# Miniprotein binders against q53ft3: the designs that were tried, part 126

Target 1, 195 residues: q53ft3
Amino acid sequence: MFGCLVAGRLVQTAAQQVAEDKFVFDLPDYESINHVVVFMLGTIPFPEGMGGSVYFSYPDSNGMPVWQLLGFVTNGKPSAIFKISGLKSGEGSQHPFGAMNIVRTPSVAQIGISVELLDSMAQQTPVGNAAVSSVDSFTQFTQKMLDNFYNFASSFAVSQAQMTPSPSEMFIPANVVLKWYENFQRRLAQNPLFW
Below, E stands for the ipSAE of ESMFold2; O stands for the ipSAE of OpenDDE; V2 stands for 0.75 times the mean of E and O plus 0.25 times the DockQ between their complexes.

## First folded at step 13 (miniprotein)

Design A23 (at its last fold request DockQ between E and O 0.50; V2 from the best seeds 0.69)
Fold by ESMFold2, fold request of step 15:
Structure A23 (fold): chain B 195 residues (1-195), chain A 83 residues (1-83)
Amino acid sequence: as target 1 above (195 residues)
Amino acid sequence: SPIQEEFEKLKEEARELFYEALRLYEKGDKEEALRLFRKAAELYEKAAELAKKNNDPESYKRAIRYALFAQKYAELIQRELEK
């Protein structure tokens, strides 16, 4: 029903089904993981009116699981990228896995998926910065790249009109760089994949 | 207790039918999957009645939730077959 992907690792497509409505993937060496992709394989959809709440769990300093709601997958949004790097020292949240006898190795984190009614999912509060879409990640990276380039190019601008003629050199008016920057930002906002 | 033992037996039978129904559905055996989801829903409802009789509201709520889940898959598959 579900897959789990971490960059640099083989995709996992065989979740451990621990209850009729609960699925788990193990994440060994979890401290090296910054993002995880959770997706539906496409072979079994959710029933109408249902979807999946996605949780992250890691052992605390005492080896006890700490569960946090990352976000959701649904038939309408069958894959999502979750950032987990900032969650490895956070506090737990309410979760549906506490009644299960899930065996947890102290050094292994888990991704849990709980199949629930969409109305019930709408009442849940994920940890604030876990969900990341691929488009949002591209846009964020691209915006940082744009800012970096603009700041770098601007650092070579003269602070005053102290230019002297240099006929053997080519110069670019500073406003060309600004115009390019503004135009690129506009295009990126309209279509993050325009390039 | 006899009621608790019967509850656990019905729950386990329903669970096995539910898991088999999922496997059949994934393989494309929709008519058989539909039959098993309906049977699982029926057994979960019977288990829920035993949990109520045993004054166990948490087991009742879980059994009803699984009955609903099985029924919703049955409804999905029925609609697919009617296309």
Scores: ipSAE 0.717, ipTM 0.904, lowest interface PAE 1.0, mean pLDDT 79
Fold by OpenDDE base, fold request of step 15:
Structure A23 (fold): chain B 195 residues (1-195), chain A 83 residues (1-83)
Amino acid sequence: as target 1 above (195 residues)
Amino acid sequence: SPIQEEFEKLKEEARELFYEALRLYEKGDKEEALRLFRKAAELYEKAAELAKKNNDPESYKRAIRYALFAQKYAELIQRELEK
């Protein structure tokens, strides 16, 4: 139902469902994370009148979890980017995640999604500066993510002469990745919110 | 107590049905998902009534919330099947 993306890391598409209406992603080495993208996979929509409240949980100096409301995802806004780097010293907020017996290591944070009525969500106030609302910040994040992906993918590029026949493997030409990158850059430049 | 035991039984059964319903829905088996969501909703409602009898308002509220959630998915799927 949900996905979680950190730039430079593999996408997470399997949230731990801790309750009927609660989903959790683990974020290892969270201190190195600046931004996180939470998105709907598109396989299961929210029911009518419902959406997801997105929370961030990190251990405080005492190892106790601190939960903060980052923002929301809905059928109308199925993805959101959150800046979490500046939240590490923030105050905790009320959260719907009870005493979760989740084995927490000090280096692991969590993204929690609570499926709630939209009317209830409207009464909640996200922490300041969590939502990447500025076009510039969004563009910078997207560019960094794109560059990271491109650099990663290109590092595996080999010439046909260097390829060993492997019928079980699928190969994507590097030029396809480049074209995708260029097209995405073009679209981003035209409208940072094109998607 | 017998009421608490029955409550826990219903809650767990409802949860299993709910999770399976979501799985089936994601796989595209809408008809079976619909059936299971409806059944889950019924069980949650029964659980809610038991919680009420047991003077457990937190369990009651939770059960009602889950019943509503199951119902809303059932409604969503029903609409999709009618298109």
Scores: ipSAE 0.801, ipTM 0.936, lowest interface PAE 0.5, mean pLDDT 87
ESMFold2, look of step 13: ipSAE 0.703; ipTM 0.897
ESMFold2 (binder alone), look of step 13: mean pLDDT 90; pTM 0.894
OpenDDE base, look of step 13: ipSAE 0.764; ipTM 0.928
ESMFold2, look of step 14: ipSAE 0.686; ipTM 0.893
ESMFold2 (binder alone), look of step 14: mean pLDDT 89; pTM 0.890
OpenDDE base, look of step 14: ipSAE 0.772; ipTM 0.929
ESMFold2, fold request of step 15: ipSAE 0.714, 0.705; ipTM 0.899, 0.898
ESMFold2 (binder alone), fold request of step 15: mean pLDDT 90, 90, 90; pTM 0.900, 0.896, 0.897
OpenDDE base, fold request of step 15: ipSAE 0.789, 0.801; ipTM 0.935, 0.938

Design A24 (at its last fold request DockQ between E and O 0.76; V2 from the best seeds 0.77)
Fold by OpenDDE base, fold request of step 15:
Structure A24 (fold): chain B 195 residues (1-195), chain A 83 residues (1-83)
Amino acid sequence: as target 1 above (195 residues)
Amino acid sequence: SPIQEEFEKLMEEARELFYEALRLYEKGDKEEALRLFRKAAELYEKAAELAKKNNDPESYKRAIRYALFAQKYAEMIQRELEK
């Protein structure tokens, strides 16, 4: 139902469903993370009148989890970017995740998504610095993500002559990735919110 | 207590149905997903009534929340099937 993306890391598409209405992603080495993208996969929409409250949980200096409301995802806004790098000094907020039997390591944070009624969500106040509201910040993040992906994918590129026959393996031409990258950049430049 | 045990049993059964319903929905089996969400909702409601009788407001709230959630999915799927 949900995905989680950190620039430079593999996309997570398998949230741990800890309850009927609760989903959790683990973020290892969270201190190195500046931004997180939370998005709907599109396979299961929210029912009418419902959405997702997105929370961030990190261990405080005592190792106790601190939960903060980052923002929301909905059918109308199926993805959001959150800045989490500056949240370490933030105060904890009320959260619906209670005492989860999730083994936490000091270096691992969590993204929690609580599926709730939209009316209830409207009563909640996200932390002020979490939502990436500026188009510039969004564009910069997206560009960095794209560059990272392109560089990563390109590092595995081999010529036809360098390929070892593997009939069971599928190959994608590197040019396809490049074309996609260029097209995406073009669209992003035209309208940072083209999707 | 026996009441608490029965409550937890109902909640667990409902949860299994709920999760299976989600899985089936993702696979495109909307009819069966709908059936299971409805059944889950019924079980949650039954659990809620049990919690109410046991004067357990927290359990009641939890069961009702899940019942509503299951119902919302059922309604969603029903509308999709009618299109």
Scores: ipSAE 0.802, ipTM 0.936, lowest interface PAE 0.5, mean pLDDT 88
Fold by ESMFold2, fold request of step 15:
Structure A24 (fold): chain B 195 residues (1-195), chain A 83 residues (1-83)
Amino acid sequence: as target 1 above (195 residues)
Amino acid sequence: SPIQEEFEKLMEEARELFYEALRLYEKGDKEEALRLFRKAAELYEKAAELAKKNNDPESYKRAIRYALFAQKYAEMIQRELEK
């Protein structure tokens, strides 16, 4: 029903369903994570009048879970990007996961999704600045992807004097990659949705 | 107590039907998924009546919440089948 994505990791599409209306994803090495994307796979929608409240949980210094409301996903807003880097020392909030048998590795954070009536969700208040605009988060993710690709490709750059001839291989000049990188950054800054 | 034991049995049976209905829906077997969501809702409602008899408002609220959830999925699937 749900997917969870962290930049640089494989997407998770197999949530642990811990109750009829509760789903959990594990986030190993959570202290290195700044943002998470939660989205609906499109296979099973929410019923009319319902949606999902999204929570972040991390173990405190005693290994006890601390849960914080990040925000929401709905059929009308089926994906959301949440900043979690500032939350790993925050206060817990009221949450619906306390009495459930959730399988958990002690050093692992979790994303929890609770399916609820939309009217009930309207009464809830997420922790401050956890929700990130999808445009801003798309831009941030895209910039990191661009930087990673450019740094990787340029690490293989050699001058023609250093090159071992290989006439059966196809090559591209490094300057083509640089021009693409610079052009893409400029277009992204002008309109993040230009593509 | 006997009432609590029957409550837990009904809730477990309803949950299994609910999960199977979700799996059937994902596979495209909407008619069977609809049947199972309706049956799950019936069992959750029976469990809610037992919780009320046992003066257990938290279990009552939980059973009614799941009954409503199953009913809303049944309504969704019914609409899809009428198209």
Scores: ipSAE 0.735, ipTM 0.911, lowest interface PAE 0.9, mean pLDDT 81
ESMFold2, look of step 13: ipSAE 0.691; ipTM 0.893
ESMFold2 (binder alone), look of step 13: mean pLDDT 91; pTM 0.915
OpenDDE base, look of step 13: ipSAE 0.772; ipTM 0.928
ESMFold2, look of step 14: ipSAE 0.714; ipTM 0.901
ESMFold2 (binder alone), look of step 14: mean pLDDT 91; pTM 0.913
OpenDDE base, look of step 14: ipSAE 0.767; ipTM 0.927
ESMFold2, fold request of step 15: ipSAE 0.722, 0.720; ipTM 0.905, 0.906
ESMFold2 (binder alone), fold request of step 15: mean pLDDT 90, 91, 91; pTM 0.911, 0.913, 0.915
OpenDDE base, fold request of step 15: ipSAE 0.797, 0.802; ipTM 0.936, 0.937

Design H1 (at its last look DockQ between E and O 0.46; V2 from the best seeds 0.00; counts 0 for: pae E 2.5 > 1.5)
Fold by ESMFold2, look of step 13:
Structure H1 (fold): chain B 195 residues (1-195), chain A 83 residues (1-83)
Amino acid sequence: as target 1 above (195 residues)
Amino acid sequence: SPIQEEFEKLMERAEYHFEWAEKYYELGDKEYALLFFEFAARIFRKAAELAKKNNDPESYKEAIEYAEEAQKYAEEIQKELEK
């Protein structure tokens, strides 16, 4: 139903379902993560009148989970990015997960998604210091990812004169990577939500 | 009174959502703007119901007017998204 993406990591598409209406993704090494993207896969929509409240959970100094409301996803807003770097020392909020995910696992946090009525979601207030997602933050994050990819891929570029014969390997000309980067960057600047 | 205190808390929460809806709209996130205007309208209507139950027509009128304003913005944004 849901996916979770962190820059530089494989996308997670197999949430752990911990209740009929509750889904969890693990975030190993969460202290190195600044942003996460939560999105619907598009295979199963929310029932009419419902949506998803998105929570971030990390272990406190005693190893007990602290849960904070990041924001929401709905059929009308099926993806969002959240800044979590400022939340790792914040106070917890009321949440529907109870003690289900109490673990003593340093460096592993969780993203929880609770399927709820829109009326219930309306009564909640996301944490205000870092959980506000915006198109601007997503654009900046995505631009940094694209710059990193281009610089990484370009560090492997070779001229034709420097190539060693290797029929089992595939190579890409550096200008193809540049053209892809320029086109994607242009599309993102014109419509940050084109994807 | 306890009922007036609850009314004021609901109005404050709805205004918080309304203000964030305006910020999301300014940033170009029309889908979140729509969602938060709809949340604001829902909470304003809950406040109006409380005021009506408490036989407070001035508070009822205030809350309903804000709910209708939030709903009007939501409807305008919905039309923009349908284009």
Scores: ipSAE 0.409, ipTM 0.791, lowest interface PAE 2.5, mean pLDDT 77
Fold by OpenDDE base, look of step 13:
Structure H1 (fold): chain B 195 residues (1-195), chain A 83 residues (1-83)
Amino acid sequence: as target 1 above (195 residues)
Amino acid sequence: SPIQEEFEKLMERAEYHFEWAEKYYELGDKEYALLFFEFAARIFRKAAELAKKNNDPESYKEAIEYAEEAQKYAEEIQKELEK
């Protein structure tokens, strides 16, 4: 349902589903990460009246997880970019992931997505410093991200003759990925913050 | 009073959403601006309902006016996104 992308890293499309309505991505070496993109895969939309609250967790000085609300994704806003650098100075917020027994290493942060009612989401306030404030930084990040995603996706491309029947797997034609990439680049050129 | 405190908290939250909606709009993120204006409108309406229950017509009027403003901006952005 969700993907997570860090510039220069492999795209993550397999979130750990820790509950029916909760998904988690691990972010190794999170201290080197400035921005993260969370996006819907487009396979399953949110139910009507629902969206996703996006949280970031990092270990504090005592090794305890600190969760902060970054923002939201919805059917109308299927992707969002968040600045996670500098969040270490923030206070933790209420979060829906408190009951998770997640083994954490000091260098690994997490992105958590909680599927919630829009009415419930409206009652929450994201941390202000998670918003992207620089168009230039965003554009650069997005371009790197897109290139990385395209390279990743294309690396799995196989010809019809090379395909092995796998009824449990779904396949996306490379042309669809390319078209998506081209459309994304076009939109990015028109509006760097079109997400 | 506890009700007044709750009203003020709702207003503060709605204002927060409203301000961020404006910021996102200025940055060019219309979809996110739309979302936050919608959130602002929702919370302002909740504040208004609370004021109504508390027999506070002045607070009700204030909250409704802000809700209408947020809704107006949301509608305008929605129209822009449909072009």
Scores: ipSAE 0.659, ipTM 0.887, lowest interface PAE 0.7, mean pLDDT 85
ESMFold2 (binder alone), look of step 13: mean pLDDT 90; pTM 0.895

Design H10 (at its last look DockQ between E and O 0.60; V2 from the best seeds 0.00; counts 0 for: pae E 1.9 > 1.5)
Fold by OpenDDE base, look of step 13:
Structure H10 (fold): chain B 195 residues (1-195), chain A 83 residues (1-83)
Amino acid sequence: as target 1 above (195 residues)
Amino acid sequence: SPIQEEFEKLMERAEWYFEWAERYYELGDKEYALLFFEFAARIFRKAAELAKKNNDPESYKEAIEYAEEAQKYAEEIQKELEK
């Protein structure tokens, strides 16, 4: 349902589903990450009246996870870019991911997405500086990300005739990726700050 | 009163969403602006309902007026996004 993209890194399209309504991406070497893009894959929309709350988790000085609400994704806002570099010293907020003692290496952060009612999401307050507000950060990040994602997705393209059914693997059709890419490019062309 | 305090907290939250919506719109992020105007409208309506339960017609009127304003902006942005 979700993808996560870090500039200069491979796109992550396989979130760990930790609950029916909760998804987690691991971000190794998070200290070098400035921005993260969270996006819907376009395969499964949110149910009517629902969206996703996007959280960032990093280990504090004691190694305990600190969770912060970055923002939201919805059917109407299927992608968002967040600045995480300045959040490393912030206080934790209440989060739906509980004491998930995910054995974290000190260098690994997490992006968590919680599928929630829009009414519930409206009761939450994201951290003020998480949304990217600068055009410069966007232009540098977006082109690299798009190219990286396209290259990544294309590298896994196999013909249907070559596909071996694996019940344990989920496949994203190339046309879905292409449609996503085209929509993203269109939105980017219309508004470079649409995310 | 506890009810009045809750009302004020809701109004403050809704106002925050409204201000952020305006900011995002100015930055060109219409989708996020839309989302936050919708959130503002939802919270203002919640505040209005609370005022109604508390038999405070003045607070109710205020909250409803802000909710309608937020909803209007949301609808306008939605129309822009559909073009």
Scores: ipSAE 0.403, ipTM 0.775, lowest interface PAE 1.3, mean pLDDT 82
Fold by ESMFold2, look of step 13:
Structure H10 (fold): chain B 195 residues (1-195), chain A 83 residues (1-83)
Amino acid sequence: as target 1 above (195 residues)
Amino acid sequence: SPIQEEFEKLMERAEWYFEWAERYYELGDKEYALLFFEFAARIFRKAAELAKKNNDPESYKEAIEYAEEAQKYAEEIQKELEK
């Protein structure tokens, strides 16, 4: 299985399987999204010789889906960051009447993953430069992901007086999460590609 | 010629992957660089087989040399990732 992460949102780990070899994640309010991360959960690897082609779909001015190849994930590259901000403009050349400032409710975009042979994946070329385009974009996405993780983990923090005993569960002190956050932030500022 | 047109299309696609593999390597994304060098090698070999079918030994040798170069870079990157 696959996961999909957008900065400032909860991670999605339950793709809709629309065919034996095709998986979909919904992206509501897609016009506010600049980057998405697609990754393998590690539960089920691709069979040898296979990988995943990653597509982005948004409705055009007529409400019909437009599918564009973003790039790939494989056992050797199990996660990738894709820039989608340039692909979803309603004022683009593919949406002529979008330049008229038509007021429309946001529609749901989709990330699609198609499991294919590596030979078949090589016969396609991703549209634009959808994979991470610059260190600045990567740094911004990573900072938002760090903030999201810290805020999520911190929302479960309780004082010792508020804890109920649960001997079958493992706990971590909240200051461990803070120390991780501060260390990662410092390393990212020193070398954005240290990972 | 339709056959020569297809050969040129394959060579252009393989070069696209090769050039982007180099850029991903410079940016530090060694896994994606490795994948793109491997794709380039696959496509160059497909172009070579088309040149062989077209009885064009000069194009065949050129495509094979590019395929081997792409494969060599992929193998070097794989060794770097192992460390």
Scores: ipSAE 0.522, ipTM 0.829, lowest interface PAE 1.9, mean pLDDT 76
ESMFold2 (binder alone), look of step 13: mean pLDDT 90; pTM 0.899

Design H11 (at its last look DockQ between E and O 0.01; V2 from the best seeds 0.00; counts 0 for: pae O 9.5 > 1.5, placed apart)
Fold by OpenDDE base, look of step 13:
Structure H11 (fold): chain B 195 residues (1-195), chain A 83 residues (1-83)
Amino acid sequence: as target 1 above (195 residues)
Amino acid sequence: SPIQEEFEELMERAEYYFEWAERYYELGDKEYALLYFEFAARLFKKAAELAKKNNDPESYKEAIEYAEEAQKYAEEIQKELEK
């Protein structure tokens, strides 16, 4: 139902379901993470009138988990970017994960998603610095991600003359990737939230 | 020659990725550093192959040396991430 993306890391599409309405992603080495993207996979929508409250958990100075509300995802807003690098000094908020015995490693933070009523979500206040409100920041992050992918893919590009026949491998023409990239950039420039 | 131009382009791109890798490492972003060192290494290796095909031993040597350096850094970072 949910995915979690940290720039430069593999996308996580397998959340740990800790309850019927609660999902958790582990974020190793969280201190090196500035931003996290939480998104719906598009396979299963929220039920009508429901959305997801997104929480971040990190260990405090005593090693106890501190949960903070980052923001929300909904069917109408299926993805969000959160800045987590500045949250270390924040106060914990009430969270739906407190009663769950989630095994944690000290160096691992967690993203928790709680499926809740939209009306209830509207009454909650996210931590002020978590939501990346600027379209520019979102665009920059997305551009960086796209550039990374394109650079990665292009590093494997070979000319037809250089290709070694491999019946077990499928090849994608580089021009197809380039066209996709250009189209994506164009759409991103027009509407950063098109996806 | 087209081969020489392609070689130069690959070397330039590889150097760029190498510099980015170093910068990311300095910033503490080891995962990005690893990725870009790997990119650099692959491109340098491709450049080396082109140089070899073009019978240019000097360019080949240069590209291989950079490829080995990039690969070494990538391996070191990988080890750090595994701890």
Scores: ipSAE 0.007, ipTM 0.233, lowest interface PAE 9.5, mean pLDDT 78
Fold by ESMFold2, look of step 13:
Structure H11 (fold): chain B 195 residues (1-195), chain A 83 residues (1-83)
Amino acid sequence: as target 1 above (195 residues)
Amino acid sequence: SPIQEEFEELMERAEYYFEWAERYYELGDKEYALLYFEFAARLFKKAAELAKKNNDPESYKEAIEYAEEAQKYAEEIQKELEK
């Protein structure tokens, strides 16, 4: 009924059904994962009035499962991208000497999908805005690229007093780059698909 | 006033979904916007029924007006998604 995709890994399409209404995917080495895509395979829709609540689970410092609501999939939104990197790093971990001699032991987390009434799904609130629009993820990449371009170009800026004469080279005032960056960023925020 | 606390929790959760629905709509993700407006409408309606049971007409009016607004946005978005 469901698929689970992580960039750079094989698509998982064989969820473990742990109850009539509950499905699970294992995520080995989850600490290296930033985003997970959960999607419906398209063969079996949710029953009328129902949808899927998507949870992320990992063991806490005491070894107990920690389940967090990431968001939802429904017949009307059959595919969704969830950011999980902030979840596993945004909660406290207490390692007095962890940064010095840490042995990285991969641990297995889980993505759980619970088929529920839409009314029941609405009564819960996802953690940390984990659900990410595909447009939002493209926007985040584009914003990062624009920031990096501006910072890179700005590192080569010189004042007119520092400029050496070079008639065969064209120069662009730094204000032009800044203005372009500001205009592009504003347009992207207004409509991530304007381009 | 545990009933008033429950009402306030429902309203706060409904407002969360309403605000994020607006954000998803502005970002062009009409499917998420529709889902979240529908969730907001459901929660505002539940808050209104609780206010009615608690004989609180001011809270009832507030919740119903928000529910109707959320439902209006959901209906408009659904029309935009239909061919």
Scores: ipSAE 0.356, ipTM 0.766, lowest interface PAE 3.0, mean pLDDT 75
ESMFold2 (binder alone), look of step 13: mean pLDDT 90; pTM 0.890

Design H12 (at its last look DockQ between E and O 0.29; V2 from the best seeds 0.00; counts 0 for: pae E 3.5 > 1.5)
Fold by OpenDDE base, look of step 13:
Structure H12 (fold): chain B 195 residues (1-195), chain A 83 residues (1-83)
Amino acid sequence: as target 1 above (195 residues)
Amino acid sequence: SPIQEEFEKLMERAEYHFEWAEKYYELGDPEYALLFFEFAARIFRKAAELAKKNNDPESYKEAIEYAEEAQKYAEEIQKELEK
């Protein structure tokens, strides 16, 4: 139900579901990543009154995971951009993934999405540095992301008649992807500081 | 008191959401601004209820006023998004 996009990298549409309400994306070579986009695939909406808390995890100097709340996604805000480059020196916060044995490698960071009640989400405070990007970083990210996303979306565009049932894979309807892309592009054009 | 401390924590959290809502609006992300104004409103209301239970009418009034303000902004943004 979620996708993860890093500029210049392939879009990830297959999150590891580590629990009924928890999803994880691996981000290899995370040191080179400035921004991450988390978005809903549009196949499965959040239940009424629920959304997703988005967390970032990186290994600390001891190799232990440090989790930080980046922000949120909801049915009303199905995609969000987070700056993670400035978080590498931050302190950890409370997170819903601490009790889970997630296999990690030292060079791999993780994006975790926890499906939660909106009321519970309201009780949390994201790290401030995750929400703001520089104009320069935005421009670079936007161009690379949009190009990659378009290429990705176009490569997987199949008609309904061409769809083969794969119970293990969720398909993103091209219209949902394109609508997200168009909306994202429109917002970027209106305000470059959106990223 | 523990109740006063909890009230202040709620107010601080709500103010945090409110400020970020304004920032997101300024950044051209009304959907995210809407979400954070809604969060602010929810938490301000919780603070108000706590103040009420603590027989603190001044704190109650303050929290309610902020909740109403946050709610107003949320509603305005919602209307804009529906156009």
Scores: ipSAE 0.511, ipTM 0.815, lowest interface PAE 0.9, mean pLDDT 83
Fold by ESMFold2, look of step 13:
Structure H12 (fold): chain B 195 residues (1-195), chain A 83 residues (1-83)
Amino acid sequence: as target 1 above (195 residues)
Amino acid sequence: SPIQEEFEKLMERAEYHFEWAEKYYELGDPEYALLFFEFAARIFRKAAELAKKNNDPESYKEAIEYAEEAQKYAEEIQKELEK
């Protein structure tokens, strides 16, 4: 029914079903994770009038699970990206997983999905800024691409004294690339929708 | 009073959803904006029902006006997504 994706890891498509309406994914080495994508596989939609509340859990200093509401997925919003890097010291939220038979491990966090009525989901308030927009994801992806491009191009830079004549090739001074890079980053950070 | 506190809690929750719906729309996520406008409308209507049961016409009017505004935004976004 659900998938869970962390950048640099294999996608998880086999949630542990801990109740008829409750599903869990384990996140080992969770302290290195900044974002998680939760999505519907597309094979089984939510029943009419229902959706999924998405929770993040980590063990507290006593080894007890702390659950926080990240946000929602529904048939109309079947995927979402959640930022979890700032949540690992927060207070727990009210949640439906407290009596579940869930394996607790000190370095493993969990993503929980509770299938609920839309009216019940509407009464819940997610922790702030956990869900990120597709524009925020585009901005972060674009920033990493620009950093990678600049580092790559800079590894081929030569000084004026080191230039070899090559009439069959076109050359771009490195400072032009740097100026473009800095301007583009500035514009993107200030207005992610400028394009 | 406990009834007034419950009404205020519902209104605050609905306003939170409404404000985040606006932010998600501005950030270019109309699907999530739609979801939060719909949630806001649902909770505002629940607050209006409470006010009606408590025979409080001023609170009823306030809640239903916000519910209708949230629903209007949701309908506009839904039509945009269908195009």
Scores: ipSAE 0.295, ipTM 0.731, lowest interface PAE 3.5, mean pLDDT 77
ESMFold2 (binder alone), look of step 13: mean pLDDT 90; pTM 0.891

